Miniprotein binders against SET domain-containing protein 9 (SETD9). Designs and how they scored, part 7

Target 1, 299 residues: SET domain-containing protein 9 (SETD9), of Homo sapiens (Human) (q8ne22)
Amino acid sequence: MPGRLLRGLWQRWRRYKYRFVPWIALNLSHNPRTLRYVPEESKDKVISDEDVLGTLLKVFQALFLNDFNKQSEILSMLPESVKSKYQDLLAVEHQGVKLLENRHQQQSTFKPEEILYKTLGFSVAQATSSLISAGKGVFVTKGLVPKGAVVSMYPGTVYQKYEPIFFQSIGNPFIFRCLDGVLIDGNDKGISKVVYRSCNGRDRLGPLKMSDSTWLTSEIHNPLAVGQYVNNCSNDRAANVCYQEFDVPAVFPIELKQYLPNIAYSYDKQSPLRCVVLVALRDINQGEELFSNYYTIVS

## First folded at step 22 (miniprotein)

Design W5 (from Q5 with W48F)
Fold by OpenDDE base, fold request of step 23:
Order: C-alpha cells, then sequence, then structure tokens
Structure W5 (fold): chain B 299 residues (1-299), chain A 85 residues (1-85)
C-alpha cells in the first residue's frame, strides 16, 4: 500500500514541479520558450498595485454587502463612519435592484461565485483539468475575463525569506516562490492546512477574522481563492494568466481582511502581507481553463 | 484537550522526517475522531519544538488518541510528550 501514496505524491510533484526554483533551473535547458527573465529592477507587474487593490476591495466589499446580515458582530466593532458607509451602499444597491427586478423573488443572498460574476463580469471555479495528468484545474465558469483582470488569488500561509518551512515542504507541490524569496504554502491538506488554521486562530480579534480559512473547505467565501490549482502552460496550452505579487497595504479595511486567503506564518507588524494574484494576459472566454506561465525567472 | 510536544534538532533530518510522520498521523487520527487540530512550530537556534493541540475530543477518544500517538512515537524512536488537559 505505501507504493500508491508515493506514486500519488510523485505524480502530483510532476504536475507542480515548475513551482520550485530548483526544478526551473534544472529544466532551463529543455524549455527555453517558457523562460521569462525578469531583471531585478524591472517591476514585471502586468497591472498596477492600485488596480489589484481596487479589484480586491471591489470584490470583497460586494461579498461583505451580500452577507451583511451575518456581519453584525464585526459591524459593532467598526467606527460609525464605516457602518454608515455600508448602510448607504446597501440602500443604493436595494434601490438599483428594485428598479431592475420588478418580477423575480429577490434572493436575499447570492453565492460567492454569483457575486464575483456580478462584480467583475466573470466567475471562476475548480474543475477537472483538461490535462489528464493534472487532476484539478481552474476554469472560467461564466462570463468573459478581460485582459488585465485579476482572475484568481494564490491562497496560503506566507513565509518570509529565511523562515523555516521544512516540515510543510516535504512532498508539498503547492509552495509558490516569490521573486524576493517569500514563500506561499497553498496546500489545503495535512500539516499545511493545520498551520494555516493555527495562524488564522492566532491572529483573530474576537469576531474579526484577519484571513479567510474557507478556501480549506468546500464552502469558499472568496471565489478567487483557487489560484493554487491553476496549471502551468505547455507547448499545446499557451499561458493565459501570469502571477503577480501584491503587498496588502496597512490601511486595508479590517472588515474585509476576512476575505484575504493569505496569512503570515510569523506575526510581524512591520512586514506587509504578501499576496499573489493571477492576472489575465488576454481575454479569456467562458469554459477556458486557466494556464499560468511559471517561468518568471529573476536572472 | 490533548497536547503533543516534540523537541528536536534542526540538523537531524532523519529525525525530522520521523517527526513529520508523527505529525501527519496525529492530524489524520484527530480529524477522524472529529477533533480540531492546531500546530505551532518554534525554532530556537539549531533546535525546534513542535506543539500539536487537539480540541473537541471526548475523554475516551482523547485517551485513545494519546495512546496511539505514544505507540507511533515509540515505534519511530522519537521522544514525545502527550498530555490530556
Amino acid sequence: as target 1 above (299 residues)
Amino acid sequence: KVRITIEGSGVDYKAMLKIRQIIDRAIQIAESLGGEVYIEIRYSGKTFTVKITVEGLSEEDAERFAEQIRKIAEQLGVKVEVTIE
């Protein structure tokens, strides 16, 4: 029986091997077309940090408003100016819906994927990859993803450069390496899941969740939190998305932190929370699978 | 509440691999019993401490869990402390 687990781990490793710098370095000679040399000085950002932030705030605010009745405890801890802002936004949304939907039963709450679609004009979800060897993939399930859109987030525990990740790294194909050496463990199982939940519990301030842990479950509150399942491009499947690093600003709304699918391994008040988003390189139609270019090699 | 404490050397990779097996088994058994698992890994110089906490077990399940972890640790030749709180 141990041979099946090892084969499963090895097959998974073969699928996600491109996420590891040592594997990229070893395969440099075999696939030159996929190598993107990023000069250290080049902000190899496809979109601005402001555009990333604006998208995340727009989506998370829409998720918060959609679930507003469950946010009463969080709202009680917020300044009156912030409460009033959300009440005003709800009032405007209800006026807009009354004008458009004369006929059908106002579903009081939408699914997170429906909120994503209403907010960004598309939705994404996990499904079986078109790559037989890949297992899971991420697809555009509804709408059109425009070029330059944030299409997903890479969830997981964030490790600073030189933070030890030994136990979590063993047989883990879901470790993403940032250019600066920051690591993100996007594994939703075993030790990685437990580490993330432990950090989430540590940083929780009463009703205020400082990160989303629902990406570890079947009931995902942040529908973007599926980026760990985006497969790498191949010769037959060109990349339609890329990874982009994003540091969460200190002024990020505290009530919206509950939707951030990332948490720092160590609590450092001075270090910004690193996120990784996936950005569309072209327009992506409904039913397309997302394929990333992993080969942002800092030479 | 069940607490597992494991101390080790950060330079003993063979021992660290065995400790990872204990961690994986502890998580698996605790989750199968409906427990909620937490972990803390602290490093101090060349040493580390792994602290696993399991909540939501009955007294009977907690004792069974503790005994299973002790047996696994013994079989692997790893010193572990297992306490029920």
Scores: ipSAE 0.852, ipTM 0.961, lowest interface PAE 0.5, mean pLDDT 87
Fold by ESMFold2, last read:
Structure W5 (fold): chain B 299 residues (1-299), chain A 85 residues (1-85)
Amino acid sequence: as target 1 above (299 residues)
Amino acid sequence: KVRITIEGSGVDYKAMLKIRQIIDRAIQIAESLGGEVYIEIRYSGKTFTVKITVEGLSEEDAERFAEQIRKIAEQLGVKVEVTIE
């Protein structure tokens, strides 16, 4: 019986230790760090997985339709029922409303940022941060972000708990640690960039891209994939977004996987692909910079 | 097509740092020559194997690249296998 009581007290101490980490990490936010961590008490989800999925499908479908004239090779690999779905969606979108507008937009396609705004009512982009020494940040460039909206995605190569990450973690401030130990390497340079591209090429199925690699470039196709540049909250900057983990379901449309800014390091179908979205903690106005409630453990 | 193979032990952190320097230099040099770089890192027990493949180099650039990598590896005291196909 004494072993049980002592074990319970040690578990309580572990829980209390993580409870105080947010205060310590917030006060040490300017210290050099290589590992970031979200404490267990920040695990509560703001919105359901179904709401995350619905939002991603809505955005990715809009991006696909916007680029439909360049999707011919992919469409040729899809079942006729799927092709018919997109043809019907184009007919509804263009026949009833867009005929007069199409007269002035014969060769135009909207930029991905514009599609985001048309789809969600807001857009985001990276720019120089309002924090003195932070470098890049992410801003709401147009519209208003309602509380609970998905505003961004954390891109990068996904490593399962049992998979080693080097070499890639050395001097890398873009390693995101999920609550269960899954790691996402959001660095868009050096070995991290090459690893992501190698995995993307490995998993590619003919013309079908199984992930988005454009977040590594200056011309991103998924405008949500800027989450690696969202800065942590501080004493002078309250958080307005939080990270929320999301596993991509097996039924995710294969033609839309080209917009997922994540890819698993192992070519292994045992675990679903982990994604991380950023969700608004309150209404966020145009012009505001995003700050996360991400708590960093000093190593 | 240039292949670089490096084998090492995951328990020797100093050796891992030297191998990381070779990887970083290989990526930098290959990209400056217009090459496309691919990398695979596998662990088997306490050992690991790094395989770097560079495509899109001319024969002359591939030979220059291979010699540069061999020299960097010699300077760092790391054994590498560099082949051109």
Scores: ipSAE 0.452, ipTM 0.834, lowest interface PAE 2.1, mean pLDDT 78
Fold by OpenDDE base, last read:
Structure W5 (fold): chain B 299 residues (1-299), chain A 85 residues (1-85)
Amino acid sequence: as target 1 above (299 residues)
Amino acid sequence: KVRITIEGSGVDYKAMLKIRQIIDRAIQIAESLGGEVYIEIRYSGKTFTVKITVEGLSEEDAERFAEQIRKIAEQLGVKVEVTIE
């Protein structure tokens, strides 16, 4: 019956209406205090691109080392200098563990969230939001998030400013709009899921995945790839994170691209891959829900 | 392998909404049959082409899927090409 689907879409729209630029524009007049007017010229980056990159490389390298035994096919395609680097890093990690635990070298593969915790001192996960209307939210599950930390990534297909997104946009509450008009479709269902998988399949180079597709599943390899579920701040819930745009440099390690939860819609665009990260505005304790501020694109 | 090709005008909003319904149904049915679904959407000026590819279906399921998509498209008044390869 079409009426139940429409009600389900409407309920989902009510939950995620805050992600729509038109709704932001309509509510700008009512809640000016929570909207950081970022002037167009001020790349109001809370942290440097270098700090973002350094964090992502640190996390992705730790994920790669944790799954090193599954990376044999990828490793076979890498230069010897890169293979040796990871072998040396693995040897150092095993020496560190041997010094702490006299226990047998079962290479215990940790869960991605445990790797995140060991690497950054915190973990994040999706759970039911404290906002009844929002449905899903993102929480600090373990540790302390320090101010200025990259706490999440907004996953999805990346569309340039002039790329048509008509079919994907219909009833989609997970489209993020960057300041420059780049769009990221963070929807993990339906056409958006299929589009992302199609792009991921297109860009795959044998064993080398050029993006993470596991964020579309319950078993995510990149534990940061939950940023699409971060709820927006309200009068009752101040923002503790902000969005920040990050262009992936061309020199990004090819073996670590498998953890990037973003992919370009168009193949032919030599444009840097746009990511959006969430950055902590303050220290965030274990058990806190993440709440973002909006970039108000003053159009 | 099942291939669905849909051509349309980017200025016909009503037709585009119907095409979206076909896409959504195609994805749903294919996934329910255990198929892997891929999509390509190409734009050329005011026109577009949607190509859906479904892999991993049995011959019988591919035929059933193809027939279901044809019926849905007919009911919506949308021209679709459905081929089994």
Scores: ipSAE 0.847, ipTM 0.959, lowest interface PAE 0.5, mean pLDDT 87
Fold by OpenDDE base, last read:
Structure W5 (fold): chain B 299 residues (1-299), chain A 85 residues (1-85)
Amino acid sequence: as target 1 above (299 residues)
Amino acid sequence: KVRITIEGSGVDYKAMLKIRQIIDRAIQIAESLGGEVYIEIRYSGKTFTVKITVEGLSEEDAERFAEQIRKIAEQLGVKVEVTIE
């Protein structure tokens, strides 16, 4: 019965009404809509692009080293200088651990969230939101998030300005709109999942993944790739994070692209990959839910 | 391998909504059968082509899937091409 699918989409739409930007709905329905947009006043980056890049490289390098034994095929495609760099880093890490190892059994591999904690001093995860109406939220699960830290990434397929997103936008509460009109579809289900997977498959170079697709699953490799579940602030819950746009530089390490939770819809070698990160506006304690300061435009 | 091809007008919103329903059903059925779904959407002026590819189905499941999609498309009044490769 077609009515149950529409009701399920409509119920999800009501729960995520503060996130839903259907381009089509803007044109077709008189219903007030919530645009996820960064306010023009938020054009000022909270941290530099260099700080964003430095954080992402630090986390992704730590993830790569933690899974080093599974990276043999990727390593075989890398220059010897890059292989040697990772071998040296691994050797230093093992020496540091051996000095500490007089006490506890080495877990040979850590979970991605544990790597995040070791690398940044905190971890984040998706859980049930403290807002009953919101469903899912993102929490600091361990440690302290300092002000100015990258706390999450908004995953999904990246659409250039004016690139058609018609089918993907219908009933989709996970479209993020950048200031320049770039769109990111952070939906992990249905057509959006299939589109992302199709683009991921297109851009794959043998063992080299050009993006992370694991954010579509329960077993995420990039623990930051949960930003689509960050709820909007309310009168009772002040924003503690903001969105910041970040273009991945062309020189981004190819072996670390496997952790980028974003992929371009169209294959354009000339356009930088747009990411959106969430940045802490204050120190955020363990157990706090992340709330963003994106405004709901009721149009 | 099952391929679904749908052509349509980008200005016929009613048809586009029906096509979205076909896409959603195709994904749902294919995933329930353990298939891997891929999609390509191409635009040319005011027209578009949707290509859905389903991999990893048995021959029997591919035939059943193809027939189900044809039936859904017929019920919605949408012309679709469904081929098994």
Scores: ipSAE 0.849, ipTM 0.960, lowest interface PAE 0.5, mean pLDDT 87

Design W5 (from Q5 with W48F)
Fold by OpenDDE base, fold request of step 23:
Structure W5 (fold): chain B 299 residues (1-299), chain A 85 residues (1-85)
Amino acid sequence: as target 1 above (299 residues)
Amino acid sequence: KVRITIEGSGVDYKAMLKIRQIIDRAIQIAESLGGEVYIEIRYSGKTFTVKITVEGLSEEDAERFAEQIRKIAEQLGVKVEVTIE
């Protein structure tokens, strides 16, 4: 009997070691490519916050328009100027499609991955990693990811510096640490799932969801919300993406907050919502697995 | 609905590990019964309170769940309050 428990713990540990900060720190000498060097004078940003925001707004607006008929309750709470904006965008899309649709039946709604492909020219999904010990990875499933593109988001509950995370941290390989000490728990199971769902329920304003909880399910509404499964680079697998921190501005459209795969653990903090995006370091072809550099060292 | 309340010291690491085991079991059992689980963890200085709420259980399943949690807590030597509301 003890040998199966030990094998289960060892398999969990094999997956955990690629994401667990202490293990990476102990093995830095063996995997120097896991480090990103950032000059002290350089912002640890590959692209601007404006470019991140522009990409997220573009994707989330396309998702919202694709599901527009299901957004009636949300639309009823929005100002008329915002409703008219989306109606005008739909009218333009339908005119463009009618010009092309002499070929194929209007699918009334596309899958989120198809919307991502139409919007950004690529799609991403979870699959079995090429690293046998890693379990899941993230792949480019369709199209070409250009250098500097936002290719994924790291989902999960956001904890401020010094906010207690003890229970959630035990045996959790999906805790991301920001440079400022903000933590994101990207675990989709057990206590971490329940914590995220509880915070999502707390912050909900009637029909208005303040975050996406669908990344905890098989029916993902935000196809970018898979970044917790991106594996770290190694000596044999160079990084093709990096992490970048992004604070959601206060003026972020309320109707699009339903696609943000992050939520604050604490209710009372007027701090901006921290997101973490993954940015392409090079062009990434269809069928490639995403590999990140996990550590930023300010030299 | 079923409510589980656990109080503890944030400096008693051994007790906190046992409480984590109770939380994990509560989630597992509740989800296996088709229940929806919520959790709140509050800290006050060096102490904490964990509140687990389980919704969507039948009366019979709620009673069975409550008894299973009490038994697990007793076996671990952790004081828990389990109420059916």
Scores: ipSAE 0.848, ipTM 0.960, lowest interface PAE 0.5, mean pLDDT 87
Fold by ESMFold2, last read:
Structure W5 (fold): chain B 299 residues (1-299), chain A 85 residues (1-85)
Amino acid sequence: as target 1 above (299 residues)
Amino acid sequence: KVRITIEGSGVDYKAMLKIRQIIDRAIQIAESLGGEVYIEIRYSGKTFTVKITVEGLSEEDAERFAEQIRKIAEQLGVKVEVTIE
């Protein structure tokens, strides 16, 4: 009986502690295992899954079209109706044959962050955090982020409930726990990087990549895939984004999966791929750093 | 190709930490030599198997890498199988 009461008090104290105590103070101790999580009071979705999907498709299509001249092997494997769709989208983007040729050359040199800005009206990037002890952070570099906008994605290898991750969780501050126990390992270094890359190669179908591995490199193709560097809110830094879970639907366009910064660890793929997006809780101005309402659990 | 195979028990935390150290060192050394590293970790009940594959090393670098990993594993008291293909 006293053991049950003590465990109940510890769980309540842990929830209370992580709700009101900033992440920096909780992580000052040397702890080889950390776990990011979202409190249950932040469970409600700010936007619908349909709005998340629509935003991702819009961004991914723009990224694909920007790189269209390098997609020839993928296009050769797609149905003609899908190829025609992208040819029509390119025609709408440009007016006239002469300008189209010149604009194609200019457009093929656009950086993904500029494509994000042209598509959503803002861009984000990682940079040194405004918090002196936090290292990296994520900033709005251009434009204005409206309340409810998808502003980032949490990258990494996805582990289903009860799949072993011990092992990769040792000394890993980038393990994110979804509300249902699904884990995402967003570490871009060491064993985490190698595991993700191995799963990416496993799942490749000829020229078709089933996930984005470029978030592991210095040249990121999906500019949203920086969510692992969004720092926790604090007394002096109120949260301006929240995490929202999203399962990738079966109808997701196969040619756009190359931009999904998540891949399932399991070989059989019995569950939908879990993604986590970060959604703006308010309008966020150019130059602001993103802060979320997650907590690190000591394990 | 260099292949490293390590078997262990998921209930032996101290042994898992030593195996993790071998994995970290293998990745670090292989990448410093320009090798491309792949890893698969399989669990079966309370046991696990780690398979590390390193590609893109010269034959000389592959032999040196394999010997370095065998020495590290011996120093840590961990049984490993290292093969060059």
Scores: ipSAE 0.479, ipTM 0.843, lowest interface PAE 1.9, mean pLDDT 78
Fold by ESMFold2, fold request of step 23:
Structure W5 (fold): chain B 299 residues (1-299), chain A 85 residues (1-85)
Amino acid sequence: as target 1 above (299 residues)
Amino acid sequence: KVRITIEGSGVDYKAMLKIRQIIDRAIQIAESLGGEVYIEIRYSGKTFTVKITVEGLSEEDAERFAEQIRKIAEQLGVKVEVTIE
């Protein structure tokens, strides 16, 4: 095999040289090394950043309104124009839905998964995977997911390219590597869980939560935040979602940040918060498991 | 309030694995006692500092927790500073 094969190997080695994260060396002992990443050929975005933002705002606003009876402290910190917007939206819902009865009981009307269904026309949840050895997976539980829909979010603590994650990386299969070297630790257990909660507490501004910590619990408030359990595609399971990176814009409503399942490890404020969404590559029917075009390197 | 401080070098993987065991055990024990656990890990060049803070323990549980962590660290040969405030 002549120069064409050698050129292909050279391009692969160039890719590995710049796309591996430093923490791989820290897991070098006898443990298998794993890294979640997307291939360079699939880095093109399926939908625009504006479409991602629009979807997140739509879902998060619906979640906020559903839980409005518990948002009073947050509302007291918001500009009057924003408060009146939500008061007007509630007045419309009162006329069309019997939300007043639930407000007297201090309960939200719907489970977050139901809000997702009412807002996007589908819902997702984790359950035992259809793959015998995979453990958990993520399924479309209601409705139909249209091609190009945002289906899920990859939760976790966000590390900038030069921030090492030595202890968090040991035996941790939930570290997602973005194309530019940003890392997201989606592990909801142990040290990773505690790190995320510590950063969440650090960044809290009184009643204002700057990130969602409920993805670490059995009762998640953002039902999209299950992406760490989406399994890789295989010969028997074609990919039906892909990962798409999204930087949270400065205009993002502060009262909705409580639903972002990501938080920056460093308090440097130089970079926007990175999120990763999962986007449907085709229509996905009720009952189907999600499989990503996500690759794992195992030594 | 119990504080655990561990310092070390990032080039000694055996020591790092032992420190990870201490971190895991500290989290497990503190949560079983109903404690609230916070952690900060700082890296400076080839060195690191791990600070674990546990809040919400009774005086008796805090003393018991601190004793357990010191014993685990001694068994693993890792220097740990444990203080109760």
Scores: ipSAE 0.714, ipTM 0.915, lowest interface PAE 0.9, mean pLDDT 81
Fold by ESMFold2, last read:
Order: structure tokens, then C-alpha cells, then sequence
Structure W5 (fold): chain B 299 residues (1-299), chain A 85 residues (1-85)
């Protein structure tokens, strides 16, 4: 009866959306490719898209205001409708700079991780994982994460279903597959890093950044953008976060796009930008490592 | 600036792996010289084109970089086109 079993397996492989990508699996023994994904039966969202959006806007706004003296010049290049949101702050910041210069004082700003803590009541950071073989992990460094909180974002270049990811997929453990076949390459090194930077530079409007590239560096401006280092759960380590997909709405404030750690591979804007957030499944205490439930396809 | 262009077919997986090695070496060498690296990869059916652009190198470093890439490509048996400026 092996023919009937082989037919079933062949039909499953035929349903694979990226036929070009699987063709290299057998020749990559030294550089395997993997895919992270969440099964269809786990597609239910823990929180609404409006709650995700509200949280991101709150955090990104706080990050923006914390760095406002550097942002004010960029605002001058934007429409009056955008600048008018900040006109009172522009007036106060201009006066504050003059007073600081007169008294020889420099304005202090908070680190992004502290802004996250002040805004959401917790902060997260990457560090060596509590799992011996896992390398990096993500930990709650301050505060308590309540159930349903957005804890992190999965950074990276976003590929639509029809966009092959062949070279980027070789030896790359950070490719995440969304439920509809959209892929996010969260690798912060090598070809993946360069692809992201190239797309970031392509989409820049003068000095205005349309995505965050700092997750590729040692000084991250969006402290949520560490999700690629959240390790998988196991029998010993139950999942405490889940992945939740989010499409960035057209009304997303232009001045806050600089904190989105995702960028579309194609300049063609036929689809909204996909982001993936990690949402707490329970209260998570200070010092705990984050663990998610995802499956890996080895090819 | 230095431009590297590589074309190939997606059905020759051994050649594609060698091209990935060239991409990796180009990125590594260019960044070690302080260059800014940009890449565009276009797929069309079973054909692909890789375009790598490196900016911010001195004219001397750009020439050395270009020759290093040509040598690596020759050793791997991969045809590349490397132009400066």
C-alpha cells in the first residue's frame, strides 16, 4: 500500500506555496533552511487588532517624544496636518534648548528600554538563554507582563507569497511563516541584514525613515524588536507568549513608522505591511524567559 | 561605487550555493573595508539576477575589492560582472 501513502504525501508537498524554495532542501545539508510557523488550529487572536495598534501607537509615540529634539527637524519636512500635532511641543522644545544652552545644561533622555517600562509597566531584553543549547533568549528585565500584553515584535523583511526567498533561506533559522504564507526573515546577519537595509534605504523619504533598521545593530531604538530570539517551548518550558499577526493600517502615523521593525521586500504596495507581535498567554514575572509555541519545517 | 551582477538559473542548485558563497564573501569583505552594501535579488520564473552595490570605498579599495570578487568567482566557476563607478 505504499503507493497510496506516497500519493498523500505528494499531495501535501504539492500544496506548498513556495515550490521554488523546497527544491534546494536536499542539497543544503551543511546550511539547512528552517521555517517557523503556527498551525492553523492556533490562529485565534488573543487580543484585537485595535488593541495591538493602540499598544504600538502608545509605545512608538513615547519613544518619539523621548527623542523629540532629534525628531523636530524631520517634522519640518512633513505636512502641516502632521506638524500641527506637535506645534505646542515644538515651541516648548525650542525654548528648552535655548535655556539649556544658556545654563550650559544638556537635556537628559531615557533609554528606550526605560521608555518601554514607563509606558507598559515592563521591559524586555535579549540575553543568554536559560536553555543550555539555545544561545540567545528574551527575558522580562523589569516589571510584570500582564496576560494579553504585547511583549515583543518579530523583526525582519516581509515577503509576499509570490516572492521567492531562495538565497535568504539558506542556513537561516529566522524565517517565520505567517498563516497565509507571508514570510518574515528575522535574521540580523549576512545577506538578510543587507536585504533589510537595502529595502530601508529604498523606502526612506529623505531623512524620514519608513522602518526601523536599528534592530540590526547593538543599539536598538524599538526595544520590542527582539522577537526573533524568543525560543520555542518544550516539555520543560511551557509557552508563555504566542505569535499574532497584524497588518499595519493605512492610517498609521507617518512619523512613527520609523519604529516598525518590518519592511516589505517589494516596493510594489499592493498589500499592507505585515507585522507579527508576541502576546503574553499569562502573567509573566520579572526574570522569566519568554517561550513561544512554533513548529519548525526542516528542508 | 562597485557593482556586481550575477545571473543564473534556479534549477542548478550547486551553482546557486556557489553564488550564495560569493554574496556572503562580497558582504563580508566590503563591510570590513567600511563600505555600504546594497543588494537586489530579482526572480523571474526559473531565472534570477543578483545585483550588489558597494558604496563608500576609496578608489584603491574599490579596485582591490573588485579583483577579490573576480578571483573568488573564478575559483568557484561562477560568471560575474564587476564594474567600478
Amino acid sequence: as target 1 above (299 residues)
Amino acid sequence: KVRITIEGSGVDYKAMLKIRQIIDRAIQIAESLGGEVYIEIRYSGKTFTVKITVEGLSEEDAERFAEQIRKIAEQLGVKVEVTIE
Scores: ipSAE 0.728, ipTM 0.921, lowest interface PAE 0.8, mean pLDDT 81

